# VHH binders against Abasic site processing protein HMCES (HMCES), part 30

Target 1, 269 residues: Abasic site processing protein HMCES (HMCES), of Homo sapiens (Human) (q96fz2)
Amino acid sequence: CGRTSCHLPRDVLTRACAYQDRRGQQRLPEWRDPDKYCPSYNKSPQSNSPVLLSRLHFEKDADSSERIIAPMRWGLVPSWFKESDPSKLQFNTTNCRSDTVMEKRSFKVPLGKGRRCVVLADGFYEWQRCQGTNQRQPYFIYFPQIKTEKSGSIGAADSPENWEKVWDNWRLLTMAGIFDCWEPPEGGDVLYSYTIITVDSCKGLSDIHHRMPAILDGEEAVSKWLDFGEVSTQEALKLIHPTENITFHAVSSVVNNSRNNTPECLAPV
Below, E stands for the ipSAE of ESMFold2; O stands for the ipSAE of OpenDDE; V2 stands for 0.75 times the mean of E and O plus 0.25 times the DockQ between their complexes.

## First folded at step 1 (VHH)

Design pe1 (framework vhh_8pnl_2)
Fold by ESMFold2-Fast, scan of step 1:
Structure pe1 (fold): chain B 269 residues (1-269), chain A 117 residues (1-117)
Amino acid sequence: as target 1 above (269 residues)
Amino acid sequence: QGQLVESGGGLVQPGGSLRLSCADAGSTFSIYAMAWYRQAPGKERELVARITRGGSTNYADFVKGRFTISRDNAKSTLYLQMNSLKPEDTAMYYCAAKYYSGTYDYWGQGTRVTVSA
């Protein structure tokens, strides 16, 4: 997974992340560095994207089931990295393979510290290779969406303007991530950066691409992945597997250039 | 289930106006999609109006142009402004909340609206 859309305004994004803590209390995640959130239809590695993580990472004695939302750099910079410039990291940490996550020092160490996060997106993009050509067809891949609330009194023939707008009730894609904290050797602010865990693609996506992000389908999976105070690394890793609960449609080549940031990037062709 | 409290019902004459309020005793009103339902004597409960978390609205055909649903997240309150009331609007009006990430709906106790005399 190397390209996502995360374009919702901050307030809409926050409400889309409503959740229950361990005690059943209804909550919205609390923001850290909200001004670093930059909505875009076309997010690439090295840009910042919003992630959910446990409040316990920031406050000693906090309830580990309470959530923070924070922008983090896409492309994990290990805490042990000693160069002054993160772009000098010699290996690509945009994605982390599920089959080798416990073998790679860059990922095993932060996992041991409970540094699990949920990466938020409208959806992600993948490029299907076409046989016999160098051309690739981009697809936007996302959770199945609820079209409308139950309404026996309102006819299906109603104007789209009289129904809920798509984005007000969009179900965000929730991808399993690992983050780390890097302190610049020259001083300055701690850099929070993340990687997306990847698995073999599900049957439904196999014709598009061989790999997919590890998607956490539903609040139970999201809660267990985030709650490092109560859920061990071993138990959390059981949540990492392909899912069939996904849909997609072809999009135009506008998305190919990561500098293009318009609704056309994800509109069906 | 009882954290929602409706008010504003009463007796009004045809052509009159009435404003219903639904106060959420909880602190998390902004996370809920909200709706007004009604149940007239001898009828099934029916959707009157719905408002999403972001403020998008949807109305039953029989109230379009007459009723307006709105929310005030700072006051944790849902409103239904009812204009040009008709005798057929007589019903018990219920406030409903849906938590989109959850699997439950919860309802208020209802407030009676009578349109006559």
Scores: ipSAE 0.000, ipTM 0.137, lowest interface PAE 18.0, mean pLDDT 83

Design pe2 (from pe1 with K98R Y99S S101L T103S Y104T; framework vhh_8pnl_2; at its last look DockQ between E and O 0.01; V2 from the best seeds 0.00; counts 0 for: pae E 14.4 > 2, placed apart)
Fold by ESMFold2-Fast, scan of step 1:
Structure pe2 (fold): chain B 269 residues (1-269), chain A 117 residues (1-117)
Amino acid sequence: as target 1 above (269 residues)
Amino acid sequence: QGQLVESGGGLVQPGGSLRLSCADAGSTFSIYAMAWYRQAPGKERELVARITRGGSTNYADFVKGRFTISRDNAKSTLYLQMNSLKPEDTAMYYCAARSYLGSTDYWGQGTRVTVSA
């Protein structure tokens, strides 16, 4: 998973993340650094994306079931990285393989600290290899949405008004992530950065790509992954597996260039 | 979690009007999208109208121009104004609140609408 869409305005995104804490109270996640959130139909590694994480990471005695939403850099910078520019990190931390997560120091150490997050997206993109050519077909992959409402479906969106209706009711993709905190050696703000855990693709996606992000399907899975105060690393890792509850459609080559940031990037072709 | 309670159903002649209300005793109303569904005997529940937190509305084709969905966040109440009622509008009408992250619908018990001479 190396490309996503996360374009919702901050207020719409916040409402889409409404949740229930352990005590049964309905809540909206509280923002950290909301000014760093940059909506886009075409998010690549090294850009910032919104993640959910437990309030307990920021407040010593907070209820671990309460949630913060914060923009983090895509591409985990380990806490031990000693250079001044994180873009100079020599290895790729965009994704973290589920089968080796406990073997890689860059991921094992933050996992041991409970640094689990849920990465939010409208959906993600993958490129299917086409037989007999080096060209690849891009697909937009996302949770099943309500399909009985024509005016609110992605296939019916042909105007700004219709697109607004689609997004107001969109079910966000919730991917399992690991984050870390890096302090610049020369001083400055702590950098929060994340990686997306990947698993073998499900049967439904196997013809598009051989890997997929670890998707947390539903509120119980999301809450257990985030709640590092009550859920151990061992128990949380049981949530990491392929899911079949996913849908997709082909999109145009416009998405190939990460600088293109328009609804055409995810529109069905 | 909140308890949704529908009211305002009844018997009305074709061409008449009814206003349905749905009250949320749990006070989570302002953070969810709300919808009206209906179910006629022997049929599946179908979406009638939906309204987002911000007031954006979606209507089923069979009610466009006749029904209006609205919300009053201060009163935690959802409304459905039904005009020019037809016999085929006869159904149980259900209020629903939707949690998007979990795709969970919270339902009321319904209110009956009968359109007959």
Scores: ipSAE 0.083, ipTM 0.448, lowest interface PAE 4.2, mean pLDDT 86
Fold by ESMFold2, look of step 5:
Formats: sequence, structure tokens, C-alpha cells
Structure pe2 (fold): chain B 269 residues (1-269), chain A 117 residues (1-117)
Amino acid sequence: as target 1 above (269 residues)
Amino acid sequence: QGQLVESGGGLVQPGGSLRLSCADAGSTFSIYAMAWYRQAPGKERELVARITRGGSTNYADFVKGRFTISRDNAKSTLYLQMNSLKPEDTAMYYCAARSYLGSTDYWGQGTRVTVSA
């Protein structure tokens, strides 16, 4: 998983993240650093994308079931990193394999501090290598969405009326992540950055790629992953598994160039 | 949490109309995406229609333009106008509030709709 779409305007995305806290109170997540949110149909590593995390990370004695939404850098920068430029990191932290997460210091340490987050996207892209050729077929992969006789297709969301029908009710993909906080050695703001946990692909995706992000399917899973005040690391890791509750369609090669930020990136072909 | 109370169900002849209402006794109605579901005997609950917090609507294929979902956030009330009713529309109809992230947060108790001669 190295490419996502997360294109919703901030207000629409925030409303899509309505949730219930431990006391049963309905809430919206509170933003941190909203100016760093850069919506795009075509997000790559090192860009900022929104994640959910517990309020307890920011406020002592806060209710750990309350949620903050904040843009973070994709590609976890470990707190022990010594160079002044995060792009100098010598290993890839875009993803973290679930089967070795407790063996890698870059992921084990922040996980032990309860630094769990939920990575938000419209969906993710994956490239299938076709048999007998060097060609790759990109797919857009996302939660099943409800379609009705009046709903437009994903590819028809070019006007305000069609956009409202498709995207105002879009179920955001919720992926399990780990984040860390890096203090630049020469000073400056603390850098928040994340990795996406991966698992073996479910049967439905195995023809596309052998790995998939760890998807948190439903509010119970999301709540338990976020709530490091009440849910231990060992208990949280039980949430990390493949899911078959996923769908996909082929897209054009427009998405291959990460500088293309257009609805065509995720349109069915 | 809110409490959802449906009303407006009853007996109606084929081709007739009913208007269902769902009142939220709580004060958080405007935060939720709202939906109508139905459950016929021996079947699982199925989505009939949904409406987002901003008023965008989606309908199940079997509705075929016969039903209209609407909401009045000031009155904390969800509506379902059902026209051209058929015997297969006979079911218990439930109002639901849901989060976009995946599952229905809570349900009403339901109101029965029976379509028969």
C-alpha cells in the first residue's frame, strides 16, 4: 500500500468521522494542524494525510475515547532519527508488516507508547502485474458503498450535484496505523508521522497483490485501536487481520503519475 | 445517545400511500446520517433509503422512485413518504442513526406497514 486517495473537503471529511465516545456522547473529531491537510485523489509517501488518534495524546487526563483528527506525514520517522532531513531515512517506513511489528524498533517503541492511529482515505490503489507481460493494471480499492437507482457512478462525480450524491455519503477507508513524534535535532516543530500496518491479502484481493493494509471494519474496531488508555497493545493487535469486506475496480493509468490529481485517477474503466 | 420513535405505519391498500415519521427525542439529530430500514418476515433488515447530514439522499434499487426520504433538522424529525405501495413493501420499518465509518449507532423500535386488500 503506497498510494491513496483522500480528496474530500475538510468539512465533509470531518462530518464523515462522527463517532460516539465511551459515555455514549455523539461527537465530531477536533482538528489539529488543519492547514496541513492537502486533499488529493493521488497521495504518495512523504505527503500529509489525516489520521485519527486519541485526545489523550495531547491532553493529560483526557477521555481516551475522544478523537483528534490531524494531518501527519506518511512514512514514520522514528524518534531516535539523528539526521536533520527526514528524507535521509535509510529504510522504508511507508508500511509496517503485522507479523514483525514487535521485532522492529522503529514500530515496537511507538506502539508500546500507545501511538496508534487510524489512517483515513477514500480508498487505496494497488497495481496488478499481469501474467505474460510487464504491464501493470492499477485498481482502486475501497469499502463497499451503497448504490441506489439515483446514485451516480464514482466516475460521474464531476459536478456539484453528482459529487454530492457519491461523496457526501462515502464510507471512508479506515486503516490501522502507528505514529511517532520526532524532534528535529536543530530545533523546530515536532514532526508527527505514521506507517500503515499491512497483512496478507484476503482472498478477494489476492489476484491483485499479496499484501493489503490492515483495515479496521466498524466503530468497535476503530474505537479499540485508538483507545490506548483502555486497550493494551496485545489486545489491540488482535484487531489486525485481513478483511473480505472490500471492493475494487480497474482504473486508467492516469494514477501512475503521482502528480496527477484528478477524479480520473479513481474512475472505473 | 438519542431515542428514535417511529410513527405513521398502518394498513393500506395496494397503490396507496403512507408517510412515516421518526422523531429524535435527543438534541443531536443534526449530527447523524439517518436511514430507513425494513424487515419483512423471514428476511434480514435491508436498507430502504438514507439521507446525509447535509440532505443528500440514496435509495435502494427496489424503491424505484416510489419513496422519498427527507429530514427536518430543526424539528429533529426524519420522514419517509411512501407512494405506490405494493404487497412486497409489507414490513416493519425502522429509523436508524449511523456514523459514516461503518455501522448504525442506534435504532428505533419500528412501525409496521401492511399492504393488503
Scores: ipSAE 0.000, ipTM 0.210, lowest interface PAE 14.4, mean pLDDT 85
Fold by OpenDDE, second read of step 2:
Structure pe2 (fold): chain B 269 residues (1-269), chain A 117 residues (1-117)
Amino acid sequence: as target 1 above (269 residues)
Amino acid sequence: QGQLVESGGGLVQPGGSLRLSCADAGSTFSIYAMAWYRQAPGKERELVARITRGGSTNYADFVKGRFTISRDNAKSTLYLQMNSLKPEDTAMYYCAARSYLGSTDYWGQGTRVTVSA
């Protein structure tokens, strides 16, 4: 996974992340560093995206079922990294393979500390290789959405009003991630960064791409992944597997350019 | 405040099926989740099934795959398909909606389900 969409306004995104804590109390996640949230239809590695994580990571004795929402850098920078510039990292940390997560120090160490997060997105993009050509067809991949009479298909949103209605009820994609905290050697603010765990693609996506993000489908899966206070690493890893509960449509080549940030990125062709 | 109206309750034999409906006359924009609850005589109200705005579903342990909660957004209607009904399922069934804002729950008037031979 090398491209996502996360374009919802902050308030809409927050409401979309409503949850119940372990006591059954309805809650909205509290924001950390809300000013770092930059909505975009076209998110690439090294950009900031919002993730969910347990409040216990920030507050001692907090209820570990409570959630915080925070923009983090895509591309995990390990805490042990000693260079002054994160861009000098010599290995790719955009994704973490589920089968080798425990073999790589950069992922194993933070995972062992309970640094699990849920990466939020409208969906993610993948490119299908066309046989016989060097051309690739991009696809937008996301959770199946409930069709409302008022909300046309993403493709039928012929007006701004209709488009907004579609996103008001949008079910966000929830991807399993690992985050770490890096302190710059020269001082400054602590950098929070994340990697997306990947798995083999489900059957439905296999023709498009052979790998997919580990998707946490449902509130229980999300809660268990986040609750490092109550759920062990071993138990959490059981949640990491392919899911068939995905839909997709072909999109235009507009998304190929990471600088393009328009609704056309998501629009069906 | 949207008015929730339940229907579909009645008398059924053990092993039978019922489909409950809950019509939401209000705007669902502020609704985080909808749920079915039941209350048997002399017992506390208990959750049967829940469905979030995103379509995630949860069921009580006693359901054991017998019930299915679903929502038709076009009709603004919540459903509970109940199969393999048992006498212990006899209760008043209530539709509820929970708001994103606070802990405010909206409740219907309920529909009675009686499972008896």
Scores: ipSAE 0.007, ipTM 0.234, lowest interface PAE 12.9, mean pLDDT 88
ESMFold2 (binder alone), look of step 5: mean pLDDT 80; pTM 0.810
OpenDDE, look of step 5: ipSAE 0.000; ipTM 0.263

Design pe3 (from pe1 with K98H Y100T S101K G102W T103G Y104S; framework vhh_8pnl_2; at its last look DockQ between E and O 0.01; V2 from the best seeds 0.00; counts 0 for: pae E 16.5 > 2, placed apart)
Fold by ESMFold2, look of step 5:
Structure pe3 (fold): chain B 269 residues (1-269), chain A 117 residues (1-117)
Amino acid sequence: as target 1 above (269 residues)
Amino acid sequence: QGQLVESGGGLVQPGGSLRLSCADAGSTFSIYAMAWYRQAPGKERELVARITRGGSTNYADFVKGRFTISRDNAKSTLYLQMNSLKPEDTAMYYCAAHYTKWGSDYWGQGTRVTVSA
């Protein structure tokens, strides 16, 4: 997984992240660094995207079931990294394979500190290689969405009213991630960055690509992954598996160029 | 997370010196910053000095060059060297860990510093 859509305005995104805390109280996540949120239909590594994490990462004795939402850099920069430029990292940290997460220091160390996050997106893109050609067919992949009489079609986002019919009740994709906090050697602000955990594709996606993000399907899975105060690393890792609760459709090659930020990127073809 | 244990406080004459230490039995030195705070009776707790993992330091204005914060990552120890102590420095001194730049993640129990004749 190397491309996502996360295009909702901040207020719509925040409402889509409504949750219940440990006491059953309905809450919205509290933002950190909201000015760094850059919505786009076409997000790529090194860009910032919003993630959820426990309030306990920020406040001593906080209720670990309370959630913070913050933009973080896609492509984990380990806390021990010594160079001044994160692009000098010698290995790809866009994704982390679940089968080696406890073997790779870049992921094992922050995971042991409880640095688990939920990466948010409208959905993600994958490219299917076709036999006999160099061409690849992109697909947009997302949670199945509940249809109502007020529902719109994904391809019919040509006005504010039509956009609202599709996106106001969109179920955001919730992917398991690991984050780390890197302090630049010369000083300055701490860099928060994340990786997306991957697993073998489910049967439904196996013809598109052999890997998929580890998807946290439902509030119980999301809560357990986030709550490093109450859920151990060993227990949290049991949440990491493929899911069949996923849908997709083919999209045009407009999405291939990561500079194209338009609804056409995810429109069905 | 870990626990912070302060030591080095005591009674000292004006103009004297003390060195406070804060031992970390956990992982706080992998955290963004560590700090010393103080609280005099009836006053709010206030920042004295802060040092990031990379060594950048901040001092409160009232320090006026009299105190030096330092850290020894190999020993997992935070220090506050306090020189030219004045009676108004009398307070409980607390070691704190800032998990992020947004504040303190947890505190020690404190060590008392009393500056009096």
Scores: ipSAE 0.000, ipTM 0.119, lowest interface PAE 16.5, mean pLDDT 84
Fold by OpenDDE, look of step 5:
Structure pe3 (fold): chain B 269 residues (1-269), chain A 117 residues (1-117)
Amino acid sequence: as target 1 above (269 residues)
Amino acid sequence: QGQLVESGGGLVQPGGSLRLSCADAGSTFSIYAMAWYRQAPGKERELVARITRGGSTNYADFVKGRFTISRDNAKSTLYLQMNSLKPEDTAMYYCAAHYTKWGSDYWGQGTRVTVSA
């Protein structure tokens, strides 16, 4: 996974992340660093994207079932990194393979500390390789959406009004991530960054791409992944597997350029 | 946790009408949506109707204009007006509160609707 969409306005995004804590209390996640949130139809590594994480990471004795929403840098920067520039990291941390998560220090250490997060997106993009050609067809991949009388599919959003209706009720993709905290050697603000855990693709997606993000399907899965206070690493890792509960459509080549940030990126062709 | 209490179920003849009510003991949190579900014997629970906080409604295909979901915010009560009832509508009807867009978070105990000649 090297490209996502996360374009919802902050208020809409927040509402979409409504949840119930372990006591059954309905809540909205509290924002940390909301000003760092930059909506985009075309999110690439090194950009900031919103993630969910347990409040316990920020507040001592907090209920670990409570959630915080925070923009973090895509591409995990390990806490032990000694260079002053995160871009000097010599290995790719955009993704973490599920099968080697416990083998790589950069992922194992923060995971052991309970630094689990849920990466939020409208969906993610993947490119299908065309046999015999250098051409790649991009696809937008996302949760199946509930059809409401007023909300059409993305394909049916032929008007601005319909478009708004679709996105107001959009189910966000919830991907399993690991985050870490890096303190710059020269001082400054702590950098929060994340990696997306990847798995082998489900059968439905296998023709497009052989790997997919580990998707946490449903509130229970999301809650368990986030709640590092009550759910062990071992138990949490059981949640990491391919899911068939995914849909996709072909999109234009507009998304190929990471500078393009328009609705055309995820529009069906 | 708010208690949802359904009422209004009963025995009715085909073509008859019932009005179900669901009393919400009140949540301090804004509910995203309220919904009616039903479960017939030997069948899976299915959505009947849904109403969002904003008043948007959605109905199952089998409703075909026979049922109307509504909410009285002042009374904290959800309603399902069921007209032109059919024997196939026989089921336990459940009220649900959706605090998220993607699932039922709280359920009532249900009220039984029986449509029989």
Scores: ipSAE 0.015, ipTM 0.319, lowest interface PAE 7.6, mean pLDDT 89
Fold by ESMFold2-Fast, scan of step 1:
Structure pe3 (fold): chain B 269 residues (1-269), chain A 117 residues (1-117)
Amino acid sequence: as target 1 above (269 residues)
Amino acid sequence: QGQLVESGGGLVQPGGSLRLSCADAGSTFSIYAMAWYRQAPGKERELVARITRGGSTNYADFVKGRFTISRDNAKSTLYLQMNSLKPEDTAMYYCAAHYTKWGSDYWGQGTRVTVSA
């Protein structure tokens, strides 16, 4: 996973993240640095994306089941990085392979500190190789959406009014992530950055791409991944596996250029 | 390489005092527990004092009444106030952080304390 869509206005995104804490209380996640949230149909590595993480990371004595939502840089910068410019990192930390996560210091250390997060998106994009040409076919991949009397999945909406309605109750994609915090050697604000854990693709996606993000399907999985106070690293990693509960449709080449940020990026072809 | 940075060690005469500090550089997160360990030449590393996020403390018998552990939770900084120092307290002193109640301690590089005439 190297491209996502996360276009919802902040208030709509916040409501879509309504949850229940361990005490059964209904809550909305509290924002950290909300001004850094930049909605887009076409988010690439190094941009900021919203993630969920446990409130206990920031607040003494907080219930570890309570959630913060924060924009973080896509592309994990390890806390030990000594250079002044994060873009000079010699290796790519956009994704983290599930099979080597406990072997790589950049990921093992923040995991040991409980720095697990859930990366939020409308969905993600993958490019299928086309035989006989160098052209790749992009696909938008997302959770199945509940069909209602006047709404449907984004691929089924055929009028402007119906398209607006699909986003009102959109089920956000929830991907397992690891984050770290880095203090610039020359001073400045602490940088929060994340990586998306990847697994082998499921059967349904195997013809599109050989890898997929580790998707946390449902509130139980999301809660366990985030709750570093009550769920050990070993137990949390049991949640990391391929899922078949996804759908997709082909989109136009407009999405290929990450500077294009319009609804056309998601439109079925 | 380590996130933890110890300071405050030095040479002091018997009966003197030192204050050790340990900062988790750049951390804005709560840490579950922090501790001071020490290691004298040719001996195993041993626990000196531990403090939880909530402020509960635990001390080794050989320092009770002489050492006080304290913590600044907002900065994830740990302190050890050492009074009535003895030659037997001579050791490398290490800071350890336990970010969760699961998993291993994270260690600093250590700071040397020497108590001699």
Scores: ipSAE 0.223, ipTM 0.637, lowest interface PAE 4.5, mean pLDDT 86
OpenDDE, second read of step 2: ipSAE 0.005; ipTM 0.291
ESMFold2 (binder alone), look of step 5: mean pLDDT 80; pTM 0.806

Design pe4 (from pe1 with A97T Y99P G102L T103Y Y104H; framework vhh_8pnl_2)
Fold by ESMFold2-Fast, scan of step 1:
Formats: C-alpha cells, sequence, structure tokens
Structure pe4 (fold): chain B 269 residues (1-269), chain A 117 residues (1-117)
C-alpha cells in the first residue's frame, strides 16, 4: 500500500470518526494541527495523512480510550535517526511487514512504546499487472459501503449532486499503523510520521496484488489497536491479519500520476 | 516527575531465581505503563517485559514462561520475578515508564544481575 485517497472535507472526516470512549460517552476525535490536513484523491508517501491515536500520547493523565486526530507524514522517521535531514533516511518505511515488525528496529522500538495509530483513508489503490505488457490496471479498494435501495452508489448514472450524498455516509478505511516522533538535532518542531502495517492479501484481492494493508474491521478492533494504555503489544498484534471484508473496482490511468487530484482518480471505469 | 529506584539484583547460579523491584517516589506511577529493559555490555538495551496501567502484560520471547512482571499501583512499585535464570540473562536491568509522544522517558539507575557458576 503506496497510494490512498482521503478527500473528505475536515468536518465530514471528523464526523465519520465518531466513537465511544471507555466511559460510554460518544465523542468526536479532537484535532491537532488541523490546518495541515490536505484532502486529496491521490495521496503518496511523504505527504501528510490523518491518523487516529490515543489522547494519552499527548497528555499524561488522559483516558487512553480518548482519541486525537492528527496529520502525520507518511514514511516513518525513527526517533533514533541522527541526521539533520529526514529525507536522508536510506530505508523505505512506507510499509511495515507484519511478519518482521518485531525484528526491525525502526518499527519494534516505537511499537514497544505503544505508538500505534489508525491510518484513515477513503480507500487505497493497487496496480494489477497485465499479462504480456508493462501496463498495469489500477483499482480502488475500500470497505463495502451500506447499500440500501435508497442509498447512492458510485456509478455513471449518478449526478454530481448524488456524489456528495454518497460521501456523507462513507465508511472510512481504517488501517493499522505505527508512528514515531523525531526531534530535529538542531531543534525545531517534532516530526510525527507513520508506516502502514502490511499482510498477505486476502483471497478476494490475490488477483490484484499479493500484499494488502492490515485493516482494522470495526470499532472493537480500532479501539483495541489505539488503546496502548490497556492493550499490550502482544494482544494488539492479534488484530493484524488479512480481511475478506473489502471491495474494489477498476479506475482510469489518471490516478497513475500522483499529481492528479480529481474525483476521476477513483471513479469506476 | 518520579524517581525510579531499582533493587533486587545480585549474583546467582544458573537455574536460580531473583525478584527485582522498582519503586517510584513520584505521584504518577498509576498513570504510566511500566517496563523492564536490560542491557548487557556491548549490546543494545532491549525490552524484557511490559505491563499496562490495568495489568495487561507483554513479554519478550526469550523470557516467556520464566519471568513474570507485576505492579502494585497503591505502593507505586513494579516487580519482575525471574525464574530459571541463564548466563544469557546477565545484564543491567532498568525500570522505565513507557514513553509518550511529548514526554521524555523516565529511567531508573539500574540493578545488576549476574548469572554465573
Amino acid sequence: as target 1 above (269 residues)
Amino acid sequence: QGQLVESGGGLVQPGGSLRLSCADAGSTFSIYAMAWYRQAPGKERELVARITRGGSTNYADFVKGRFTISRDNAKSTLYLQMNSLKPEDTAMYYCATKPYSLYHDYWGQGTRVTVSA
């Protein structure tokens, strides 16, 4: 997973993240640095994406079940990185394999510190290899959306006004991530950056790509992954596995160029 | 905030047992997840065991079944019961709070464990 869509306006995104804390109170996550959130149909590594994380990471006395939403850089910069420029990191930290997460220092250390986050997206993109050619077919992959007879669906028959209605009730994709905090040696703002944990693809996606992000399907899984104050690393890692609760459709080659940021990137073809 | 003081280390023969304690004189013990780390000369500091505020535990593979971490929030004390000790367990053992994004880690001074015939 190297490309996502996360285009919802901030207020719509925030409402889509409504949750229940340990005391049973319904809440919306509290923003940090909301001005750094940049909606896009075509997000690549190095860009900022919104993540959910426990409030306890920022406040010593906070309830660990309360959530913050914050933009973080995609591409984990380890806290131990000693160079002045994080772009000089020679390792690709866009994704973290689930099978080696406890063996790689870059991921083992922040995971041991409870630095678990949930990466938010409308969905993600993957490119299917086409036989006999160098061309690849892109697909947009996302949670099944509630289909009622009266609910809008993504399709050519929908008017532009109907597209806005679809997104009001969109179920965001929730991917398991690990983040770290890097303090520049010369001083300056702390850099928060993340990686997406990956697993073997499920049967339904095997013809598109051999790997998929570790998807946290439902509020119980999301809550347990985030709650580092009550859920140990060992217990949290039991949540990391392929899921079959996913759907997809082919999209146009417009998405191939990460500079393209239009609804056409995820529209069915 | 908080002064972590480890105790209980010493010299023990292979197969022996030791119980380490970590006392926190600060008022924040019940808020923090706690961990035991160890460091042998010439090696990196490694996580041995972690315990959340509510008592959920996590162990390194090399100590599973032999070590038990526990805490007493009322006494602001963390424990590590070490059984079936091996020469490879020889290290300085450190008590630490789990770090938060905006806070420095709090470490104790360490207690030495030597497992030798």
Scores: ipSAE 0.000, ipTM 0.201, lowest interface PAE 13.5, mean pLDDT 83

Design pe5 (from pe1 with K98G Y100R S101T G102S T103F Y104P; framework vhh_8pnl_2)
Fold by ESMFold2-Fast, scan of step 1:
Structure pe5 (fold): chain B 269 residues (1-269), chain A 117 residues (1-117)
Amino acid sequence: as target 1 above (269 residues)
Amino acid sequence: QGQLVESGGGLVQPGGSLRLSCADAGSTFSIYAMAWYRQAPGKERELVARITRGGSTNYADFVKGRFTISRDNAKSTLYLQMNSLKPEDTAMYYCAAGYRTSFPDYWGQGTRVTVSA
């Protein structure tokens, strides 16, 4: 997973993340650094994306079931990194393979500290290789959306009212992530950065790409992944597996250039 | 990708008419819903009229019966025909485009409309 869409305005995104805490109380996640949230139809590594994480990471004795939403840099910079420029990190940490997560120091250390997060997106993009040509076909991949009176499908919406219904009721893709905190050696603000855990693709996606992000399907999976105060690393890792509850459609080559940031990037072709 | 350029603004007498145009210099105009917004001095930007890809229209109450929004997908141009203009219509008029007009993906720089006796 190397490209996503996360374009919802901050207020719409926040409402899409409504949840219940351990006591059953309805809540919205509390923002950290909301001004750093940059909506985009075409997010690449090293840009910031919104993630959910437990309030307990920021407040001693907080209820670990309460959630914070914060923009974090895509591309995990380990806490032990000693150079002054994180872009000089020698290895790619955009994704973390589920099968080696406990073998790689960059990931097992923050995981041992409970630094689990849920990466939010409208969906993600993958490029299907076509035999006999150098051209690849991009696809937008996302949760099946509710087909109610209030919601229009992305492919059927042909009016601003219908598109507003689509996005106002959009079910965000929730991907399992690991984050870390890096303190610049010469001083400055702590950098929060994340990686997306990847698994083998499900049957439904196998013709598009051989890998997929580890998707947390439903509030129970999301809450268990985030709640590092009650759910051990071993228990949380049982949530990391392929899912078949996913859909997709082909999109235009406009998405290929990461500088293109328009609705055409995810429109069906 | 969708640089919107407004034109057609100007000074007009009360009761007069103006036709605003909005040209899209490089995007696929036909996939966007389009809207006209306006902002009077010292006031917030407000929706005037919107038009869907299929041509369905919606108007703010304060312009119903006086303004007409239309689009020409072949020419990638949006129009606003303004009739029976009033001094309170004086504002900067902005073209907007996107899949949803409440959160437009593209905005023009605006064209000034002044209605004065």
Scores: ipSAE 0.000, ipTM 0.137, lowest interface PAE 16.3, mean pLDDT 84

